# Designs tried in a protein design chat: VHH binders against p49116. Part 14

Target 1, 238 residues: p49116
Amino acid sequence: EGPLLSDTHVTFKLTMPSPMPEYLNVHYICESASRLLFLSMHWARSIPAFQALGQDCNTSLVRACWNELFTLGLAQCAQVMSLSTILAAIVNHLQNSIQEDKLSGDRIKQVMEHIWKLQEFCNSMAKLDIDGYEYAYLKAIVLFSPDHPGLTSTSQIEKFQEKAQMELQDYVQKTYSEDTYRLARILVRLPALRLMSSNITEELFFTGLIGNVSIDSIIPYILKMETAEYNGQITGAS
Key: E = the ipSAE of ESMFold2; O = the ipSAE of OpenDDE; V2 = 0.75 times the mean of E and O plus 0.25 times the DockQ between their complexes.

## First folded at step 5 (VHH)

Design s11 (framework vhh_ozoralizumab_d1)
Fold by ESMFold2-Fast, scan of step 5:
Structure s11 (fold): chain B 238 residues (1-238), chain A 120 residues (1-120)
Amino acid sequence: as target 1 above (238 residues)
Amino acid sequence: EVQLVESGGGLVQPGGSLRLSCAASGFTFSSYAMYWVRQAPGKGLEWVSEISGSGGYTKYPDSVKGRFTISRDNAKNTLYLQMNSLRPEDTAVYYCTKGLEYIRFLSDYRGQGTLVTVSS
């Protein structure tokens, strides 16, 4: 049996591309986001419980939750990415466009609301000072979600989610014994992830993807990728 | 160098139709979502349509839904906007944009635009 996650699953190190440019561009944002997505998918595929569910179930789970995993990764890697700088620049531009004539299109409003939800989520996680173990278990909880439509093996998925929840509880109560309500404060953050649009996430972070690829189409490829191919994607090494 | 060249605008009567085109160069066209945005005289920018790189996803605001159709020909690096049942409030300079570049930097990846005037 053993634990759901090993110490290797706590390590989550994003390697950023070349120094951040003076003016943000779609290439830098897309490269950074792609590295985070690949890191997140590689993290998921390395979990023995995940592998035990089989390839079809693995693909369905990741397709359903990639935006939640990616958002947790954004929060965890926010400082490394200078995410606040990226989001602030986008928000300032949107506010200036609105302010000129108060003529925002429905899409601009949707994008702005998404950015504010993302900022709120990341700020909440930072304020709670979520550690690496907590992030690993929160990612496991969203990964092993049995409630997405079309899933098979939902009983087994639910068991893995329960195991993730139990191990998170055990960790938090042992490590933060003086903070009786810490676990509750952490867990109430998770529903917000379901309110964030994967389509808007794709537009903000993945507009620069080559070859008409959607995240939906890239997921099966990433999950089948050999380690050398994966390393090439996250480090830019040939 | 990213270049976007809009065309197809003109004067049309209410209820009429126009088809706008945007010729793209300097980037891998099929890799980017494309947008049509417009700016009416004395007004700010308004989003009018969105299309994914593959063309599989399109989105419209209620103001043009059912009247405007966005499409793309990736083999020709060309974006289109079919505008039907035009109204005086559709009068604007229309721009095509590459993804959300127009939002990110206070700088435009838009072209020169094409003027659409709907008037009796």
Scores: ipSAE 0.000, ipTM 0.160, lowest interface PAE 13.6, mean pLDDT 80

Design s12 (framework vhh_8cml_1; at its last look DockQ between E and O 0.25; V2 from the best seeds 0.00; counts 0 for: pae E 12.5 > 2, grease 26 > 24.2, SAP .756 > .668)
Fold by OpenDDE, look of step 7:
Structure s12 (fold): chain B 238 residues (1-238), chain A 120 residues (1-120)
Amino acid sequence: as target 1 above (238 residues)
Amino acid sequence: EVQLVESGGGLVQPGGSLRLSCAASGFTFSSYAMGWFRQAPGQEREFVALISGSGGYTDYSDSAKGRFTISRDNAKNTVYLQMNSLKPEDTGVYFCTKGLEYIRFLSDYWGQGTQVTVSS
């Protein structure tokens, strides 16, 4: 069998909405986040192993891990997105909601903690100086996680995850031969992703979804979307 | 100010057809995806159809596929929903929505809705 990932899967270029507004409004944030989400899902879709699992299993996988994929994407694209600025803007928007007594104290705490976790995670990844290949493999490991409830073909999923892990290991050994424990340092970051609430992520980045639908509900549509359509939209060709 | 005004709803028998229209104003119409949603009494608002700004991309709910057609006339700033082979379960208030420039699953504005009733 060939490798799980190819060089084509390493490229992960996010195009931000242009121009960037002076004030980051909810729409800009949502648009940016949505582009990342689409990019992440279409990245997943481009993996032959992912396709081999079938549509139903694919959808289930993405539904289970979209938050983790998205978060890895945020980390990877943090500079391009000006993530710190976006997060600051989100906090500011939340403050307005607080003033209007729209959120409970407990909810505010949860949201703020989530933002902190997110920022810390991204910072930690930056400190590790994770490269594009490592991100690709980490995303694959996250994507092909067999431990989510309700998944079918778990043995195959596990196989793909192992393959991703092996390829990552090989890559790290080859590329960072002098850093014996780099792989371990990278992998130990993954548990942090499971501590992040998908619901809070959705609330922070995806406010204003049509019909008050959830990311979960639109995932099948995103996965069915033609790549050409996606590419056209980001280039303004729509 | 963004405005969306739906029209074309009404009472129709099962198997009948309706054509809904949504007149849009207050924004560059062709730059934004448009969508139709519906809400039956006591139910959540549900997706029906989407169309990209250029009209090059359309998507439908499973229920709508094969029966409904979303289209738009950018010169008229109008989005349409042709509904054929209507069923009683299609009954509800149909809402027009404006998407964001890129992501058609995000909405910032809604119309007031138009009532569609399918009944014998």
Scores: ipSAE 0.078, ipTM 0.543, lowest interface PAE 3.0, mean pLDDT 88
Fold by ESMFold2, look of step 7:
Structure s12 (fold): chain B 238 residues (1-238), chain A 120 residues (1-120)
Amino acid sequence: as target 1 above (238 residues)
Amino acid sequence: EVQLVESGGGLVQPGGSLRLSCAASGFTFSSYAMGWFRQAPGQEREFVALISGSGGYTDYSDSAKGRFTISRDNAKNTVYLQMNSLKPEDTGVYFCTKGLEYIRFLSDYWGQGTQVTVSS
């Protein structure tokens, strides 16, 4: 009963590490991306419908869609985080890596294509001037996707997705009443999210060249963090 | 420099108990979650248990639920794993780790590990 999302789910305020370093580096990029990841996961956790599905289902849903939520977050926060500058720094790093034989040329092409797809997705969302309400509903549609393999409770998930779709439709029709095709234009952008590789997102933003970090393995911990511990992760503590 | 030192492992019979300890230094211990992972021969490390920085929240893998209890003493910079009703499939090297951090992830800091062997 009630709307799927409330006004508290519309605010999505990313705080960047301060100060921005004289040069962008892997450390700054990873901290910025980690803040967005935590913000996205805790946004999902705050939704009553998500809470109602239970802990095991919550973990399964987030494991299935975290990359799509993260990508929507990148698009929403692209200007605040200077995403184009970050991606340019990554491209420069990749070109240096191929010159020094640190990565295979075929892998470099694959990663560069992923960056291009990400840039195009973010650009398309900026051209549409997607607002905070629309982003919140799009994230909910992505979160409550019943077609991911391995999910249980798919009928409940489908009902929540349908509710998110109806609330988005209502919002767009009220707010953009003179733009008959706005809802359709927004929804046709969603399939591009399935083209984003979680493996490559991890390499780009979390452990590109060194280390062994699996977002899949840490999702249960992120979802169960206490508020004080969460705030230390999202704002940075020295 | 972050240091994590595990102890308390050993050989036990099925159904027995062990208490693992991990002494931590080189960081603000109470600000970070701590975890236990284990690694059986020829397998990847797998999650066992997690405790929040304050100690107010804990979580366990499906295989550990109801049998293992994680705890911490922030005054002593030590995290513990009480392991009861041990089974042969619990055999492995147990590592403690410094929890999730916005710059570094769990894999950055591991102890040397302590061997737990459960056999009849």
Scores: ipSAE 0.000, ipTM 0.175, lowest interface PAE 12.5, mean pLDDT 81
Fold by ESMFold2-Fast, scan of step 5:
Structure s12 (fold): chain B 238 residues (1-238), chain A 120 residues (1-120)
Amino acid sequence: as target 1 above (238 residues)
Amino acid sequence: EVQLVESGGGLVQPGGSLRLSCAASGFTFSSYAMGWFRQAPGQEREFVALISGSGGYTDYSDSAKGRFTISRDNAKNTVYLQMNSLKPEDTGVYFCTKGLEYIRFLSDYWGQGTQVTVSS
């Protein structure tokens, strides 16, 4: 049996909508986020181990972890997205909403806390200088999480997660041999992903979706897309 | 140069039926899902139905389930929406779309639409 991930699974290239508008708006943010979401799901779908679990299990896993995958993608692509600029624009909008009494103070506090947690997570990953191989295995660890309610084939999912952990350890020990505790520093970052609300992520990044669709409702369809359609979505090309 | 041309709309009485068609060109039709959306005057576009490129997966809005059927003919590059038991609330312009272009706000792969009016 080969490794869980191949070199093709390390490549994670986000193509941003062009040009960036002078004033960031919900539409540009939503288009950018949608491209990252599709790229993340295309990445997951390309893993042979993931395919082997079958469609129902694949759907359940991605529904459970899409927010964690998306957040890891935001951290990995923060520079290309100019994520700090996007978050600053969102914060400015929230501050104006407080002044105009358009949103409750409690809701604004929840959203601001989410933004702060997201910024802290992205900053911690940047400080650790997480490379593409490390990101690929972190995504695999969160994807193959056996502990979500309602999952079947949990023993096989756990085996794939353990394989991801072992391959990450081997990579880190070989590549960063002088940094004995690097793996531990990386892995302790993962629990923070589960504290971030998928509902707030949808509010921040996917408010521009047409037809009032939710991410949970489109996941099964994205996972069953024909390859050409899938590729068109992740690059913005058809 | 993706083109989508909707047809089959019209005026029907409540309880009536219509079959909408969307003729597609400019892309490999069988490789892409096709969807139907509708829009009433002054309202946002809302999802109606979706079919995968192979036809193996379909999805419907709650209002469409049990009444509408989406299908496709890949040899003719055409997607269909069979609408039964029509209600006044179904009135609107029906749009065909390529894939999940609706989750990409800046999509220009919408057809011009076909008017459905359900009235006595």
Scores: ipSAE 0.288, ipTM 0.639, lowest interface PAE 4.1, mean pLDDT 86
ESMFold2 (binder alone), look of step 7: mean pLDDT 83; pTM 0.843

Design s13 (framework vhh_7n9e_1)
Fold by ESMFold2-Fast, scan of step 5:
Structure s13 (fold): chain B 238 residues (1-238), chain A 120 residues (1-120)
Amino acid sequence: as target 1 above (238 residues)
Amino acid sequence: DVQLVESGGGLVQAGGSLRLSCAASGFTFSSYAMYWGRQAPGKGREWVSGISGSGGYTAYASSVKGRFTISRDNAKNTLYLQMNNLKPEDTALYYCTKGLEYIRFLSDYWGQGTQVTVSS
């Protein structure tokens, strides 16, 4: 009955910490990434279908797919974040760590390959000029993935994923009718998200939290936030 | 408060032309895809045309392709439908919708619209 997503779910506005420091540091990167993560989780909890699944199922879904949602958010907000500048700073840090023998060459290779995969993904989305509606539905397809282990209500999750896919198809056909293969080009990008390690994403973007708290541990907290508390977190207002 | 106000309909002879307008307010117009739909007397609602937020992409129902042109003026928050070579089968109430509301239009009760009547 009615669409899975409303126009409010298309709006995805990231507010960056200000001002940007003269030299990028792990604190600024972590705060920027945390704001995107908070925005992504608040987006998910605002979907009525998501709330209908119940708190335990909701938490399990987001724990399973947060890296995919986060990566889609990085691609969508790449310009606002100056993502290319952040990734360049991370690469410089890694190069300095090689010179000082602070990290093994094997680990550095894994992290560099992750950065290359991330850049390739973001570049492919930019070249396709993915719009806000398409991003919203791609996030919904990822969120309502019934194939994660330990999930309950998998039949209902599958129905919501199918609804997301059908609405994306209908949107693309009604908006981009002259581009016959656009939907196929968009959908074939999604499997790449599963190839990116959530552990490496944590090290790159959330290093300020890794020693004290994991993303897995903060997910339930974010999902339970009231609107006022959430707005305080993403805007930096006290 | 979101408002969409359709205008420009009227009575026209077969083969004639009309230009419909939709004045939008209460939201960031350029951020939303816009659509035209219609409902003929005694018939269901049908989608007619769509346009992306930037205006860079347009889509048309097979029945109107080549005859109708959808456009928008984001500076004026206005959506247009240029209707050429009108046929009696185009007689309907025409509605504009914002973003995903076009899905609701196809299934639910809708408001005013603008009446287009094509005589043979």
Scores: ipSAE 0.000, ipTM 0.325, lowest interface PAE 13.9, mean pLDDT 82

Design s14 (framework vhh_brivekimig_d4)
Fold by ESMFold2-Fast, scan of step 5:
Structure s14 (fold): chain B 238 residues (1-238), chain A 120 residues (1-120)
Amino acid sequence: as target 1 above (238 residues)
Amino acid sequence: EVQLVESGGGVVQPGGSLRLSCAASGFTFSSYAMSWVRQAPGKGPEWVSSISGSGGYTLYADSVKGRFTISRDNSKNTLYLQMNSLRPEDTALYYCTKGLDYMRFYSDYSSQGTLVTVSS
């Protein structure tokens, strides 16, 4: 049949809150991250193959991979978000918290290790100069992961993942024909996404969004929103 | 060491007003953004409002926008929250926080806060 992704799925434009505050705070970071998360879910929902799997499968799939999609989105939108500035501010805050004896050293260590892994991942993607087409297909490979527990239609999910892999290979071979090992270098980055804690991502980026309620709990609600509601969430308009 | 002391809470009727204060010490107050966070019993912490070190930039949660006003007096090392048109759902323990404070990152320390009850 036709390609898994169309040119509309390659377009991934994050609109940042404006203006940026004089000092970074939880609201600005949370709103920026929420816009990226909503954009990522809207992106997934727009894929015909994803829609074809049905609502229950769609919810299970996104609940299993939202942290991977979000992390890929952070890497892709790192410049637009000034992500390095956000992470540096968080690191500085955590280091000051150690000095003031306000947080346990073990908790700070876990969060710092997560930030270092995130920085390493984003730096590796930047060094590889991953383009918009490559990001779209990497997100599709992550989205159509058949190996998450509790999934139905796993054979169909696997077929969509294989299709994403084949289309990425065709794109890379045609576009970067002189770089024989580019695809391998890109694909070996993906396993690192599963080693990053969704709970720590939630604490870093979504503290102000939903109180103590997890992202996992609100995903079904986000996926059920109509297009107008999605647009309202990512722009702050009703 | 850093010390933050909240005050000004109390019982008020719906539609009423209340002004919270946070007295800060142990750091250069004007150099840090400050925030208000609230927590109702049985609920997680909810960010309410933030203000930059100079007071030039302010941010508000959608639930309080147009009703609450955050301000600061750097000469007195004091942060304020003016709360107007109070609603029963504003009932919570209110905390002030220093800088880029995320409530989850500060779960290891005890904070007194100031209680706001909107009733009857």
Scores: ipSAE 0.000, ipTM 0.125, lowest interface PAE 14.4, mean pLDDT 79

Design s15 (framework vhh_brivekimig_d4)
Fold by ESMFold2-Fast, scan of step 5:
Structure s15 (fold): chain B 238 residues (1-238), chain A 120 residues (1-120)
Amino acid sequence: as target 1 above (238 residues)
Amino acid sequence: EVQLVESGGGVVQPGGSLRLSCAASGFTFSSYAMSWVRQAPGKGPEWVSSISGSGGYTLYADSVKGRFTISRDNSKNTLYLQMNSLRPEDTALYYCARGLEYIKFMEDYSSQGTLVTVSS
């Protein structure tokens, strides 16, 4: 009964740290990425269907898909983040690491391939001109993925994913009625999200995280945050 | 005004050798690490090798270790890639990049690179 997502789930507004430094550093990149991660987790926890699955299932789902949600968020917020500038700064950091004899060749190859895949994904989404409703449903499709190992309630998760797919189809057919192949073009982009390593995303965007705490460790904390704590993290308030 | 011009590609049998060159201009060559990157049609760019500005430090992708040698001549502003024991999977368009900036070059890269085809 009723839609999987409401209009409130279409609103996805990232507040960047300010001021933006003239020369990007690891701390600014990590803070920006952390804000996007927090916004993505807050978005997920606000969905009634997600809440209905229960806390343990919620934690397991987000641990399994945070990299896909984060990457969709990067694509959606690319302009607000000046993502191309952030990626350039990451590349510059890697280049300096080569100069200082601090990286192995295999690690450089994996990281640069990851950056290319990320850039290609973001460019494809921009070229398709994905709107806020489409992003919300794509995030819901990846969030309600029943095929991750170790999940419970997989039949309920699958039902919510199918509902997300159907609502996306209805939205696209109604809104872009004369573009017969739009839905297909959008959906064929999703498998690429699973080819991107969550470990590499963590190393690129979360290197400045205190104590090298894993994203897996902070997800339960973020999902249990009170509104005041969440607002403090998003706005940078003490 | 940074210009990089690759050359030396061609068709070679498996097990053969080729030497690629990259002529650099528009910047202080010795102040920058340089890289070789390749891209097969329909696939993403694959980093192959990098060399420090002085030439004292080199890095290689696992797929080319022991077969490829990167070098540079700072007096001639030229980067080289000596490719030995070539395999069909080495078939790709090869291009050079200043440092690791090839990600930018993929979007706005006006050079045609140099094509290496290893045919059986």
Scores: ipSAE 0.000, ipTM 0.247, lowest interface PAE 13.7, mean pLDDT 81

Design s16 (framework vhh_brivekimig_d4)
Fold by ESMFold2-Fast, scan of step 5:
Structure s16 (fold): chain B 238 residues (1-238), chain A 121 residues (1-121)
Amino acid sequence: as target 1 above (238 residues)
Amino acid sequence: EVQLVESGGGVVQPGGSLRLSCAASGFTFSSYAMSWVRQAPGKGPEWVSSISGSGGYTLYADSVKGRFTISRDNSKNTLYLQMNSLRPEDTALYYCTKGPLEYIRFLSDYSSQGTLVTVSS
């Protein structure tokens, strides 16, 4: 059996909406985030090992890990998205909401703590200068997580996760041969992804896209979209 | 330029039925998922239903499941929404959109005319 990921799976190119508006608004933020979410799910569905697990397992895996994949995507695409500018705009909106009594102080605290955790994660990944190959395998490791409740085929999922870990180790050892502890520094960052609340991610980035429907409800639809439909959503082509 | 023209709305009594149509032009219709979105008086926009480009996959809001059916005819570049067992709560201006990303655009400055559905006794 060949490698878990091919060179095509290392390519992760986010196409942003038309020029960033002078004043950031919720619609621009939601469209940008939606493009990244769609790109992340299309990336996952292109993996032969993922396809081999079947539709029910694919849906369960992505429902369990979409927030981790999305957060890794935010870190990887932080410069393309101008993520720091987006987060600053969200913080400004939250501060204004405090002054206008539109949100409770406890809720604002939870959201601000989430933003700080996200910024810390993205800064850590930037300091490590994680490359495209490393990001691809980190995404594969979180995708093929056998430890989520309710999963079937957990032994096969675990096998694919171990394969991802072994291929990442081989890549890092060969590419960064003089940095003996690089792999350990990269892997120790992954537990932080489990600290990110999917509900808060939905509130920050996806208000307006899903309306009254959760991301969990949208996932089966995105995974069943034809490649042409997906490309049309991401590039605005046709 | 993408153009979407909705039609089929009207006034109907509770329990009645209507079929909405959306004529699409300016893009390869069969390559895009399509959605229906509605906006009731004094409320924000609400997603109603979506269909994949092939028609092989459909999704519905919980409020319309079992009552509404989304379909498409790719040979005619037309999207449909069959609405049965209509309720006063279904009263809204109905818009069709090109895929989930256009739903976000709709929330800012979408300017298509839509088609008005009024359910009243």
Scores: ipSAE 0.000, ipTM 0.210, lowest interface PAE 12.2, mean pLDDT 81

Design s2 (framework vhh_brivekimig_d4)
Fold by ESMFold2-Fast, scan of step 5:
Structure s2 (fold): chain B 238 residues (1-238), chain A 120 residues (1-120)
Amino acid sequence: as target 1 above (238 residues)
Amino acid sequence: EVQLVESGGGVVQPGGSLRLSCAASGFTFSSYAMSWVRQAPGKGPEWVSSISGSGGYTLYADSVKGRFTISRDNSKNTLYLQMNSLRPEDTALYYCTKGFEYLRYDSDYSSQGTLVTVSS
């Protein structure tokens, strides 16, 4: 049986919307985040092990973990996305909302705490200098999580997660042979992803969506998307 | 050049029904998802519904779910929106668009749209 991921699954290239507006606005942030979400879903659907689970299991799995995949994608693409600038714009908007008495103080506190957790996570990943192979396997570990409520085929999902863990271990031990504890430092970062609210991620990055749709509702649609349509969404091509 | 022509709008009383049509040309219709978006007077655009290129998957805004049905006829390059149990708040100019409009970040539409007015 071959490896869980091929070299093609290491490639993760985010194409940002162009031109960049003079001032960041909700529409630009939403478009950037949507492209990252689409890239993350396309990455997941391209894995043979993922396709082997079947359509219903695939949808349930991604619905359970999209926020974790998205957050890993934010960390991996932080420089390309200018994530610090986007978060600063969001903070400025929240500050204005406080001054205009549009949001409750409790809600502002929850959202600010989420932003601080996100910044801390991205900073920790940057400090560890996580490479493309390591990100690919971390995303695979998150994707093949058998412990979300309501999942079926949990034994097969667990086997794929274990395979991802073993292949990550092999990669790290061979590539960073002098750093005996690198794998442990990387893996201890993953539990923080589950402390981040998917509802708050939606509010921060996807408020520019036209209508009142949830990310949970669009996931099956993205997974069933035709190749030409998918390419149009992630690159802005006609 | 992508061309979209909406029709079927009109004036109806609350609880009434209308069927909107969108005639598409200038692209391979069956290869693209299509959406309906509406804009009420003085409001920004609101995504209503989307349908996959094959017609096998549909998605609806919570405000219209159970009342509206999106469909397509790829042999005629035509998109439809069946609107039942219409409410005054459904009053808007309705646009059909190429692609997934719930992920669109701009509000510009090149077509004229079709006006739906729900009033007594």
Scores: ipSAE 0.005, ipTM 0.339, lowest interface PAE 11.0, mean pLDDT 83

Design s3 (framework vhh_brivekimig_d4)
Fold by ESMFold2-Fast, scan of step 5:
Structure s3 (fold): chain B 238 residues (1-238), chain A 120 residues (1-120)
Amino acid sequence: as target 1 above (238 residues)
Amino acid sequence: EVQLVESGGGVVQPGGSLRLSCAASGFTFSSYAMSWVRQAPGKGPEWVSSISGSGGYTLYADSVKGRFTISRDNSKNTLYLQMNSLRPEDTALYYCAKGLEYFRYLSDYSSQGTLVTVSS
């Protein structure tokens, strides 16, 4: 019986669309976000434990947790994505909308609060200097969540989550031996991921998605995607 | 050259009230939405409230809705936050911010903020 994750599962390299436009636009933001989402789902698919659960369970798990995986990916890739610049562009658009009374106050408030929560999460992860191994195990803990509504059997998922937690503990204790409470500081950040609305994430980052399809609707297709099709999506080539 | 100077903080008991002020200079005040942001000891920053340039539109965090009122006087280049029914969890350093950029790090603000302490 081997570890839940191998060294190959620690590697998480986002390739951004090039060149970055002089002025950020919906298409560039959507393309960047789509690449991160596809990278995240490909990462999940590569885990033997995940594959062992079967296609129906895999689809249900990713549908339940894609927003948490995506948000962890945003935090991990914030520098590569220039996430602060993307969020600034979105906020500038909201400033114009408030001044021109184009959107309801409740909607603008929800979106602004979401951006605030996202920025605060990313800042906390950056301040903790979360490394690649820690991100891989945090994503595994999120992926193997047995407590989502609609899951038929959760015993196997719970065992994989426990294994992820144990391996993260072993890694942190060995690598950051002088920081006794590091694991606790990292783990208390995870509940915040569930407070962020997947609908608002979808509106902010995936508005330019072709066919006006929801992320929930495309997940089964991405999980069944052949390697060549997947590579085309993550590089933006067709 | 943009300057924001907060004032009006102090020590109050739970249920008390305070009125915060922010004196703005170095930009056309009426052309920008303005925001209040707070940071409690040992915690990250939290957005509190925003107001449109005209003052016709206001937004509040759920934690303060019904208790706090944001307002502005464009003739005086001043932003206000009326805080009623204060709670211990409102204890924080309060900053005013130009626009809706409340997600920026507090290190990006040039001011010291104004301290509000709610204690029994």
Scores: ipSAE 0.000, ipTM 0.243, lowest interface PAE 13.4, mean pLDDT 82

